# VHH binders against o67189, part 1

All scores and structures are predictions.

Target 1, 350 residues: o67189
Amino acid sequence: METTIFQFQKTFFTKPPKERVFVLHGEEQYLIRTFLSKLKEKYGENYTVLWGDEISEEEFYTALSETSIFGGSKEKAVVIYNFGDFLKKLGRKKKEKERLIKVLRNVKSNYVFIVYDAKLQKQELSSEPLKSVASFGGIVVANRLSKERIKQLVLKKFKEKGINVENDALEYLLQLTGYNLMELKLEVEKLIDYASEKKILTLDEVKRVAFSVSENVNVFEFVDLLLLKDYEKALKVLDSLISFGIHPLQIMKILSSYALKLYTLKRLEEKGEDLNKAMESVGIKNNFLKMKFKSYLKANSKEDLKNLILSLQRIDAFSKLYFQDTVQLLRDFLTSRLEREVVKNTSHGG
Positions, changes and structure headers below are counted from each chain's first letter, unless a header gives other numbers; antibody chains are not in Kabat numbers.
F, E and O are the ipSAE of ESMFold2-Fast, ESMFold2 and OpenDDE, as the mean of both directions, binder to target and target to binder. V2 is 0.75 times the mean of E and O plus 0.25 times the DockQ between their complexes.
Where letters were taken out, [cut] stands.

## First folded at step 1 (VHH)

Design c1 (framework vhh_etentamig_d1; at its last look DockQ between E and O 0.02; V2 from the best seeds 0.00; counts 0 for: pae E 12.9 > 2, unsure alone 62.8 < 65, placed apart)
Fold by OpenDDE, look of step 2:
Structure c1 (fold): chain B 350 residues (1-350), chain A 126 residues (1-126)
Amino acid sequence: as target 1 above (350 residues)
Amino acid sequence: EVQLLESGGGLVQPGGSLRLSCAASGFTFSSYAMSWVRQAPGKGPEWVSGISGSGGSTYYADSVKGRFTISRDNSKNTLYLQMNSLRAEDTAVYYCAKDSLYYDSSGYYEDAFDIRGQGTLVTVSS
């Protein structure tokens, strides 16, 4: 039976399951890590980690063996990483797989957690040994969370610490992190530390603390300038952001998200849909953000937005495939746009 | 109990100025962004302006940009809207609105604001 990591976590720590072997996989690795952290806390010295790429077959089976020569062995939690690599070591021999399955099936006292760093495919789950494990153990999945769920989690975290967060502040934080749980964790922790003396977090405070390189430089300012086609100022702000240590990928994430939304909105507008409803449909609910997006739509044609998206995709591709400097690519992009604007203005003034 | 009380509305000539106030009680005022919304006769509600809890960030609808100024005094739990260069089209009931601290479970904001006051009428007429 496949269960979500949230449900599993709740059940595991309140009513221990009868099953002893579990596969943990999913897109949200942060959730798995969080669970494992709690597990480690619970088991302490009885928490054991095995690395499938490093451990020999013999060592592996020994580690799973419950036959302690010394009676009264405390329940242990065994976490196995890189299990796929271990399987490769076992080879394609049917007998070896059967042995493995048998050993896992016979785990009675300890808990075994097989952890994958990605979401497993259906084919993988339907293949041995995972197929068998699913039959006598459990499959736990950490699926991607909705934006709303992520918001709730963040709010809950602040609330647990007695911190109130302004709505705009929260939205800013979420947008800035692109709803990435790992990034959110880091930023939320920083903010909590900052708020240790204050029970209220304002937008201004979040702007200063989150991804804060300096009080005067904001990623959203850059985005605004770019989307409003003030490329000269955008270049200046970009340089400032980079100087302060903001990662270019964060900027790219926000830009891509906004560009895609804007393009969608432009299309809907052309179809005669109500803009406010359209904005809601793409997740823009905040009145302030609606205002900004309206401005962006006024400033950009459908073609402009399409070109922007393509440019961003190219930058991403060059960065990832050719390991080019993302910052330089962004600069080049802005410079190119600036040059085009200057030419347009000179041709009409004439 | 959360309360918002608007004041300062009245009759003004085109081109005139008016300052609205909103007295807030029943919540930590500085923790919440606040907005002004207005509703003209026969029209739906329109967002006018917003301000962050600290007052550091302000936002305006295009229709009022450059003419209206939103501000707040957190020590007095009061929200303000300075309205200059008033036009006939600005005639409406103006409401002070409190933003929600938490997102609702549905993720759909039918009303982006938790609470609004009773409103104050602004009439711009020659």
Scores: ipSAE 0.021, ipTM 0.307, lowest interface PAE 6.2, mean pLDDT 84
Fold by ESMFold2-Fast, scan of step 1:
Structure c1 (fold): chain B 350 residues (1-350), chain A 126 residues (1-126)
Amino acid sequence: as target 1 above (350 residues)
Amino acid sequence: EVQLLESGGGLVQPGGSLRLSCAASGFTFSSYAMSWVRQAPGKGPEWVSGISGSGGSTYYADSVKGRFTISRDNSKNTLYLQMNSLRAEDTAVYYCAKDSLYYDSSGYYEDAFDIRGQGTLVTVSS
């Protein structure tokens, strides 16, 4: 069978499937983790974790057939990670793959979950042993959720606690976390703890609570600070992003996208285009984002945006062609902007 | 007052060559890095090439590397861009930019591009 993680999670604990072997894969790893947490809670000491890079063939096959001897014959939930590494140990001979497939097909005493840390491609799913697992077991996919679905999940969580959230506050929270489900869970829990039931969460309250936690840093916050010319705070946020392992290329891509959209909007304004219609033409349809982009346009001249675009292109060229560190080049850019602010404040006598 | 005056553009066939010039005044030319920037019809600005104040270091965008050569004559306060093997995609208005990637005499970095001129139009077409 083939199904989504949502359908599988709804049915598995209420009407357990006849199939015994499942592959869990997909982009939304948080949903797989949520399922496995619930599975661990249900099975307790009968929840068994195996590592494909460490386990031998015989140990693996034994784990699939063994039931708990502690407290009698009890069904186990057997979860295997790094299954690809286990397959490498089997070699590429047909006989070894056929043995694995036969053992998996004949699982009757336990449930077996083969967990992948990424979305599997059609080629992998159509190749053995997964092709056979699809026939006698199940392939469960955790597809990336749409932004609208993520928004509804967050709204539901607040409503379950009797908390009303302003639309702008909600949109800010979604942007701050980049629609990341794990970060949203942490932020929503903090906001629920902060708020009483039937309280209205305002944009100002969300901003205060989010900014009070230094370990939770977002690329959107960096871009916002930079485009509003708060270079001192932007430098601090950049250092935090890098400290938490955010890829410099991701920061550059988001910043470049925003700069180009803003420059396009300046050009359309000069041609007499209505700003609201211009924003919609470049994909900015949400009222909160329109408000933010209006602030960015007010804070930046066409020349400012041109300079930003050119500086980012130069940073990209230096990183690729001259082997310079992207992070250091971004720091140098921001430091230069901050130093110019100090000079202006000291020398401007008007 | 910084003044930059670009010249040398025109209509050229694909595979042809052009040499652009930029006459600079109003600042200590040799103390500043200089860049060439272009803007193609319907597109955003693109950084093309940069040169250090001394002329000892030159840098190029991937799209022009091996085809364009940036140079400067500090005795004449003039920046040049030699463009060879021109393509239709090189069609743009080309601007000379004062670029303070290095510390100036005051000890402050400036990475802002100072683009003052009207540019020079390069059209690569049959």
Scores: ipSAE 0.292, ipTM 0.738, lowest interface PAE 4.6, mean pLDDT 82
Fold by ESMFold2, look of step 2:
Structure c1 (fold): chain B 350 residues (1-350), chain A 126 residues (1-126)
Amino acid sequence: as target 1 above (350 residues)
Amino acid sequence: EVQLLESGGGLVQPGGSLRLSCAASGFTFSSYAMSWVRQAPGKGPEWVSGISGSGGSTYYADSVKGRFTISRDNSKNTLYLQMNSLRAEDTAVYYCAKDSLYYDSSGYYEDAFDIRGQGTLVTVSS
């Protein structure tokens, strides 16, 4: 069964299909990201991600297991990235490929989404296990959209919010973003917020808003800046995250996870363990992420990481015990660190 | 085994241009999104640009938007980065990366990239 991502999304959330395993691929990756974001919203804690290049065969099959020794479980959405890398780990072993197909065929209560970063060729879709998935599940394609279709989608979005956009303003916006759906989503959301009271957008207003506000919101940019001790820029990015409505608990979760992994890596290095092996033991297997963590390790002593962890624990405790503003506590932490850097730099050089 | 071989770096004056190339092998190139990542001396790596497997969707970090253009030729298994209006801040080793899309619990894209090559050094100085 083959369908488009637009048709699939329309059907999936209103009348869920009986099929349980789907391959998502295509040229318009933003549409896949949008679908997965809605999945994450729907499934919450029951939304799980598997990385085909970093998990073992048994970990993979265990994660797809529907059986619980203690009783029923809620329906899950399992999203699998780098499935091609997982398939290469299986190699040409007929028995292992047959096992994979059997497991996928027998998924009954969960949904499994095999996500590809590109549009798959006909030959790839016709080979196992994807050939079998096409039979008992579905193949969902996100094809490239025409410029006219993109224009109509943007117009529809403004109309849904009751906003009248001038033709020249719309064309300027489309040209500015190069018809890029990811950039358009961000700019349209900003323009809708800007025009929420007035309900009309002129060319001058689009030029002012779109030209002056181009920052992307990225929690991982904040984490990078903090861990590399650029506290001034970290404060700026934090303010941006909060102004765009990012929940403070998400920021704290990511920071705490990274800090704990880094502290664990420092301990393992002290015990003489190989850094590459140590990183894989805490779930850091991707080479880009390894480069990032190596940079974090160089920038932070074990004491730095211990103090960061304690500060995050204190922020969390004060938020819950005394109902203090989590964001302000984190801002105060960063400000204190920045001010200590200023004192150091103004100290008398001997 | 995945291999990525970057080339095209060099010394250039501010305002100049360079075109980077990445020769890919060991995987079905057209099936994967690709990215450029850079690392300045003594700093952490920074994502620069990404492109879908077909080349139909492109993405850029704010610091390079309007100056850099990513492209690919799937018939030659080659990724490109056209770098215009270069600045001192662009000085870095540039890496080609096999890309994947990842959404964390916050709903934002995490840049997870598979870097295999030695990179190509771009130096922007007067």
Scores: ipSAE 0.000, ipTM 0.400, lowest interface PAE 12.9, mean pLDDT 79
ESMFold2 (binder alone), look of step 2: mean pLDDT 78; pTM 0.798

Design c2 (framework vhh_surovatamig_d1; at its last look DockQ between E and O 0.49; V2 from the best seeds 0.00; counts 0 for: pae E 5.5 > 2, grease 29.4 > 24.2, SAP .696 > .668)
Fold by ESMFold2, look of step 2:
Structure c2 (fold): chain B 350 residues (1-350), chain A 126 residues (1-126)
Amino acid sequence: as target 1 above (350 residues)
Amino acid sequence: EVQLVESGGGLVQPGGSLRLSCAASGFTFSSYWMSWVRQAPGKGLEWVATISQSGSEKDYVDSVKGRFTISRDNAKKSLYLQMNSLRAEDTAVYYCARDQTYYDFWSGYSPYFDYRGQGTLVTVSS
C-alpha cells in the first residue's frame, strides 16, 4: 500500500490499518517528526527506537521479536532510523535479506516504522526489502507543503503574539530557511522572543537574530576545544555559551561544518592531494585557520571524524524528532567522550 | 467497543458547584488525552477542557479558566470536571470525549474527538 502521511494520519490512531510495517519518507520531514511525536505520546513506554547504524543483527531481530499467541499482550511501536546502514551491515547475501523480509512480514502484534530522512527515489522503493514492505505493509510519503501554506503558518504564529513582520523580513526568513518547517520553528521562536516587547520585526532585525557573527565567535572556542579533545574545558565553555543565550543550533551548525571539512581533508590526503590546496578547496584560506585545521587533523583520525559526524547527526535527529534538549544531548556526548579517555588511560584491574 | 458514560449533571443555583464524572471502557484509557465538550441549547459544540494522558498538561477555554478543573484517575479509568462558581451561561449538555489532539508548533492545539458519550445535562438556574 502507498499513501500520503495526511491520509495515513487521519485513521492510524483511531482505526489503524491491518498492515503492521511502514516506510516513512519524504521531503517534508517536519510532518514525519510530528507523526512520530504523536506516536510516542500514544505508546509511551511501548515506543522503541532502533538506530540501524549502531545495532547488531541480533539486537535488531530481538527488538522485533513477537511474543507467542498466549504471551503477548501490549502493542508496541518500533521506530527504525538509518535502516539503509543496517542493510549495508547485512550485505548482499540473499538469505539474510530473505530472513529480514520474513521477520518483517511476520510482525502481527506490533507496529514497525522504518523512517528515512529524505524522499526515496522510485528505484530505491523498488528494491528489496522495501519492495516487499510495499506489498505486505505500507509506504507513507510526506510531500512538501506549498510555500504559500508555509508562509501562512509563519504569519499565523507571529499574529498569535501580536507581532508585525515587514514583508521583506518575512520573505528573507522564508528564503533563509528554504521554507523548512523545522528550521522555521527554531528561528520563529527566537524572533518572537526578540520582538516580545516592541512587537515589530524589520528585515535588519531578522538578519541579526537568524544569524550573528558575535554568537559564532564564542562558538568557535567551543569547537576548537572539542576538536582538540579537551572535553573538560569544552564542557565548561558549553555551559558558558548557554548562559549567554547562544542557541544550540548554531553550535551544531558550526561543529558539523568543521567536522565535514576535516573528514573531506582526510580523504584528500589519502588521495595524495596537497594539504594547503585541499584546505582552500573547502574554503579555508586564512593562514591562522589553516594552522588550526592542521592541528585538528593531527588530533583526529578519519574514524574519529566519521564517528563525530554520526554522533552530531544523531543529536540533531533527537533534538528535532523528540524535542529533546540539544544542550543536554551535547553535554552527554562530551561527558561520554571524557569518560572514554579516562578508561583508555586506566591500568587493567579487577 | 469504546464507551464513555457521563454522570453528575443536575440543577444548581448560580454560584454553585458540580462535579462531573466519566467512566471509560473498551480502550486503554491511560493512553489517550481526554476532553470535556458542551452544547448549550440551540448552539454548536464548544470545547471546554482537555487533559493529557498523565494529567500533567491541562487546558481550558477562557470562559471557564479559574472556575473549572479537569482531572483523571487512570486506575479507575475515569475523567472528572470540577465546576465551581457556575453561571447561567454554563448551562449545557456536557460530553466526555476521547481526544486525538494534534499538537503542532505551527497550528497549536487542534482537538479531534473520535468518540464521545451520551452527555449529562447541567442546568444553572435560579
Scores: ipSAE 0.025, ipTM 0.269, lowest interface PAE 5.5, mean pLDDT 80
Fold by OpenDDE, look of step 2:
Structure c2 (fold): chain B 350 residues (1-350), chain A 126 residues (1-126)
Amino acid sequence: as target 1 above (350 residues)
Amino acid sequence: EVQLVESGGGLVQPGGSLRLSCAASGFTFSSYWMSWVRQAPGKGLEWVATISQSGSEKDYVDSVKGRFTISRDNAKKSLYLQMNSLRAEDTAVYYCARDQTYYDFWSGYSPYFDYRGQGTLVTVSS
């Protein structure tokens, strides 16, 4: 049975469902992220994230296994991203899919949340293994809210802060953000901060403040800044990304991928290989991206890249093994590098 | 078994003060956010105040801001609500509740209380 994210959230936290496996999908990813945030808060150390593109089949099944060697198995929440990629890894073998379905069906103590970053098509939902999951688990959909509802949410938020927004200003904001709740959150927060003194927002003010920092809060912007060693700006963008609801592990994934590719490229360059060919060999085919990567290579030594990779691995380990705050670890990393850069600049300027 | 026992309610004149207490047992008190909620005659349950595990974070419904203060003593497993400048509209049964409230930027606080006491009646009348 398909339920809305609102209904599901209400039920899940008030009366735990009997079903253990859920698929979360929909157009409104903000709602899913919000739910997951609440879930994480509830489960704390028992909140586990799996990445379907990174995890091996064996690791996947182990993670879903309820057999704790250490006896008292606390209920866990397991969140799975990139499940589609995992399915691809399993291949077209019917037996493997059946195994997967069996494993999911046998989840009894833990909750498993398969998260999609888009609305699934009917065809996808009617295909295995999701078809089976729908039968013994639940499908949760995060539908887009009506424009009117979103408008009311925004108005309510401003009102709560004692801020009056002109109608034209509000409409502009809504249009500018495309009624995206995540984007609206970011912009509304900025505007609230801006209006702290005046408590009135005009159209001109909204135009001035909205999207003034970055047109697109993009993980790639963060990565770009980090790789170009603009750590101060990177920190700011990181905060924006987090506020936007981007999961830190997603950031880490992209960073790690880029770092590894860069390190590989650096090695190939040292061997005298053609850089363009080398970039293509690591999956960089777009000319724009090639240009960026060239810039990254210029900005980073082999040692820098190695250190970056090691740092990212450490962050990953601390996050996964010790359940430390990934965001804080990233902040610490950036701050540390910023401090080092400042010291270097002061030593060379004196 | 989780138990919450409220005390301190009574009749008070407008402008008066009361201090409510809640004694908690049957769970690790210091591990939970705690809240006060109230139900006025003929009205639904209303959230009043919330306090974090350590007491470092506090939140209040707007109507009681500046007048009510929530506090806790984890050693005594006790929750308190100091109510000053009481108004007639504050008349209600007040409940101590173990807080499972979730916060969202757009929706605000979504209160869910898995346990609450039997309540203590506060009547503000001239």
Scores: ipSAE 0.252, ipTM 0.471, lowest interface PAE 1.3, mean pLDDT 85
Fold by ESMFold2-Fast, scan of step 1:
Structure c2 (fold): chain B 350 residues (1-350), chain A 126 residues (1-126)
Amino acid sequence: as target 1 above (350 residues)
Amino acid sequence: EVQLVESGGGLVQPGGSLRLSCAASGFTFSSYWMSWVRQAPGKGLEWVATISQSGSEKDYVDSVKGRFTISRDNAKKSLYLQMNSLRAEDTAVYYCARDQTYYDFWSGYSPYFDYRGQGTLVTVSS
């Protein structure tokens, strides 16, 4: 089956298809990310992610075949990133590709989603193993949306929140992000939070609030979730950022900067300094960032921030001194924080 | 080029029936969800009914549920709307539409019909 992400998303969540293996590709990566977010919500504990560059062949085949015990004998949604790297590990031997194709064809109990971070060329789709997947599974393309449709989606989101955005402000936001839906999502959400009381966005306000570079915009969703202690969503966003090519060192740089500023603000607050003046002294000058930093300060104690800074320093040191993967160290940190919150809540409840 | 051509509209008395047809060309009809949308005189566009690629899933606006039936024939590249127990409030121009409605956590449900036919007028009057 060959279909678009719009048709597939609608069909899959109403009545799942008979096909069990799908390739998700395309230029509009935001649409793929949105589909996977809804997929994770539906499957919960039965949603599993595999990284083709990290997983062994036997682990890969086992993961596709075995059902989850978390919902009884319930099916899993298995999402595979970096599938091209997995194919490189298999090499060019015909027998290894035939084994892979047979395993994929025989998936009956789970849904498997092979995710590409770019649009596949016709030549790639016509080569094995994707040629065979197209015959027994589905190829789902996330085609680039028109500029007019992107504009209408952004405008609709502001209107749903009762926010009036000036035409010049809207055009500036669209041009600055290059009509990139991932960046637009992050900027629109920040602008909605900023305009929650006033319900109006002018060009001057968008210029003050919007960040100028795409990589910084993408990373801020992760930083926001982490600082608000939504570690489960932070783990998900981290995986998405890495899959879209955001460098781990850039994530570390922005997170470290925010943690240090927040710790400084806690110290200045303890000395009785005015919070607004304190924020400006650490470079937080726009009203939206001030609002966000106030929420981060409420969510984190001084000890929380000190522990975050120490953990980030440890991650930096271990990646440099012991050649450990920065992404895996960040995942370990977030997982430890999530487990700590579960233990804390259990202790208070019993 | 994408073309959608509606037919079957006309004047009918309250309680009567009409069957609307839509002939599609210029795209792979079987790969698209399809919808019927209507516009009453002086009103905005209103979604009426939707059907999945295979025809296994169907949905209707509450006011027509139980009275209207959407169906499709992929071999003939045709979409149909069987309208029974017609009411004066059903008077409208009916459009066949290619459905690209999308749901996501950021935008919510975003009804979108990228191609629409010329429409066929249905008048329910005594």
Scores: ipSAE 0.014, ipTM 0.337, lowest interface PAE 7.9, mean pLDDT 80
ESMFold2 (binder alone), look of step 2: mean pLDDT 81; pTM 0.813

Design c3 (framework vhh_7nfr_2)
Fold by ESMFold2-Fast, scan of step 1:
Structure c3 (fold): chain B 350 residues (1-350), chain A 126 residues (1-126)
Amino acid sequence: as target 1 above (350 residues)
Amino acid sequence: QVQLQESGGGLVQPGGSLRLSCAASGFTFSDYAMSWVRQAPGEGREWVSSISSGGGSTYYADSVKGRFTIARDNVKNTLYLLMDSLKSDDTAVYYCAKDRGYYDILTGYSDYFDYWGQGTQVTVSS
């Protein structure tokens, strides 16, 4: 059986499968951890963790067949990590692999979960022993989720706690975390704790509770700070984004898109077009983004936006034509803007 | 109940052509923009093409522009993707998606999809 972790999680606890051995793998490790957390809660003392790099062959085979003595003989949930290391210890001989496959096929009393910390390639899944596990057991994949599915998961968590979240508040939270499930879990838990007595979350409350440039950084926060001309904070957020593994090209793409939309809005505004309708024409339809873009337009003149676009084009050209580091070019741009702002404040009697 | 059913996929040789169809039901098809999204084995989802509710505006990913054509028949509630000059890199499961009406005007990509079809496999190989 092949299925997704999302579907498997829904069915396993309500309508347990006939299969007894499962491989859990995928990009969205948070969902695998969530499933295993629920599994541990259900099985309690009957939840057993094994480490493939430490366990012997005989100990592993014994663990698969033994039932729990808690409350009498009862089924266990056996979870094994580092299974690849266990396979290396078995060696490459057909005889050892056939024995392993036979033991796994004959599991009847317990559930066995083989957990990988990454997405398995087709070649690995088509090789023994996983090829045989796919035939008598299940392969469960935790694929990266769409933005819409992530949004629905977040809404469901708040609803389960009886908390109503305003649309603008939710959109801000999703953008702030960049739809990262681990970061969303941490922020949602903070917000649930905060709202436990109030049961209603507004945009202002989410901003207050979720405000942390150093802990909850994403590309949206960087772009927001830059467009509001808070260059000092923008530099700090940029460094955090890079340390979290965000690609510089992604930052440049989003920033350039925003700058071009803002410049277009300035041009339409000069022609006397209604701002709200102009925003919708450039794809800005939700109230939160409209509010942010109004702030950006107020903070930036037409010349400011033209100069930003030209600076971003130079950064892109220099990184591509001269193989210069995009991050360093962005830092240089921001520090140049910060120094200019310091000079202006001094010159104007600040 | 909203339902989207893809068909028309299959095995084709490089340089060949395929026509994908998506039969839509359970909503007023002519009121919504529609998109095609693909997922190659072991890779994330890639937006391919979008078409406005009335069919007057079409958008394409750079990787398929000039080779693929998106079309719709609002009388038959059907979305199409005409695929010419197919390459091995076009091998993927192709999904029909109903948009919530949110578009990035510069790229034509919708960030919100209410519903997805089950997908149809396209394999480009000799």
Scores: ipSAE 0.000, ipTM 0.090, lowest interface PAE 23.8, mean pLDDT 78

Design c4 (framework vhh_7uia_1)
Fold by ESMFold2-Fast, scan of step 1:
Structure c4 (fold): chain B 350 residues (1-350), chain A 125 residues (1-125)
Amino acid sequence: as target 1 above (350 residues)
Amino acid sequence: QLQLVETGGGLVKPGGSLRLSCVVSGFTFSSYAMAWVRQAPGKELEWVSSISSSGSTIYYEDSVKGRFTISTDNAKNTLYLQMSSLKPEDTAVYYCARDLEYYYGSGSYYPFDYWGQGTQVTVSS
């Protein structure tokens, strides 16, 4: 049989197939992990993992045929990783490969899952032993999902918990994670926990909770506010971070890193470099961060970024050379920026 | 029901040490492999270390080998990460994760189904 991971997951747990051996492969590895998680929950102690690079041939064959001695056959789920390395240990001897295929074909009491960490090419699937597995077992593919499909999966997860997500909140979350299913899992679970008392999830709540260590402490919120020139809120967040024991040098490190990357991106943009490629070259691969850095670039001129870098260098030098309190120097910096912004607002009538 | 709670993070100087703890409830701890995963500022999730349910198989990301030690205490339903010779590059939010299988190497591949909320580790002077 040949099927998708979605159809396989639905049918396996409701009406188990007659086939006993399956190959799981594909681009969306998270979907394979989701299936295996449910499999482990179902089988418990009867869920067995084999590592093809570590296991001996005899241990491998014993594990596939193992049954309970008390109540007759007890069905096991046997999951095999690094199967390619196991095949290398068997070598090129025809007799050993024929034995492997025979053992796999004759699995009666267990389910065997051969798991690959990537999508297999047609050549690999048409070669032994997978060619034979396709004939008596199943090939299950976890193909890359469309953005629309990922959006629907996230909506379904929230709906299952009785949570209504505002459209702008959902779109922000999807962009924040770059449609990465694993990151979406992490953020969705945090948001579900947060929203347990309130069944409506807003954009403000997603912005506050996503990528935070706690609801009350977020170093990235401070950096965001500062780079977007909301100095008044930045001062309040700074005080909260210090109250929670976040060291000012950690704040300085993150802020300095961001300022330097932004300045570099400004220079590359002036040269006519593709912004997306430029961001990846400075280590910004996450779509949420790419979106944030685009906002920071729009909010700050090249001169603004140069002045920020110089100010941060002065704060570092002043704390080291004159033993000044880094927190007070940061507060002084933010206060001077706030005063400048207030003067601008006053001159334009507010 | 299922809960993973990390503690032990904080600020430490380069060359220092920290021990992270993850207390687990809502499932049979000894039946699952466990992992530590981190996310540094502005970076993607990075797998750090995994330990099998039996404790017999342990894997580390190359950058932390020889410096970090993963361990479990089944009686306390607790996963540990002992970190030594800490570097500024180790600054990250560290997550405890329930792992179906243990893998070494990072990339974009992770076999985790449940995560804690994370604990901040900051390595700076």
Scores: ipSAE 0.000, ipTM 0.263, lowest interface PAE 16.4, mean pLDDT 78

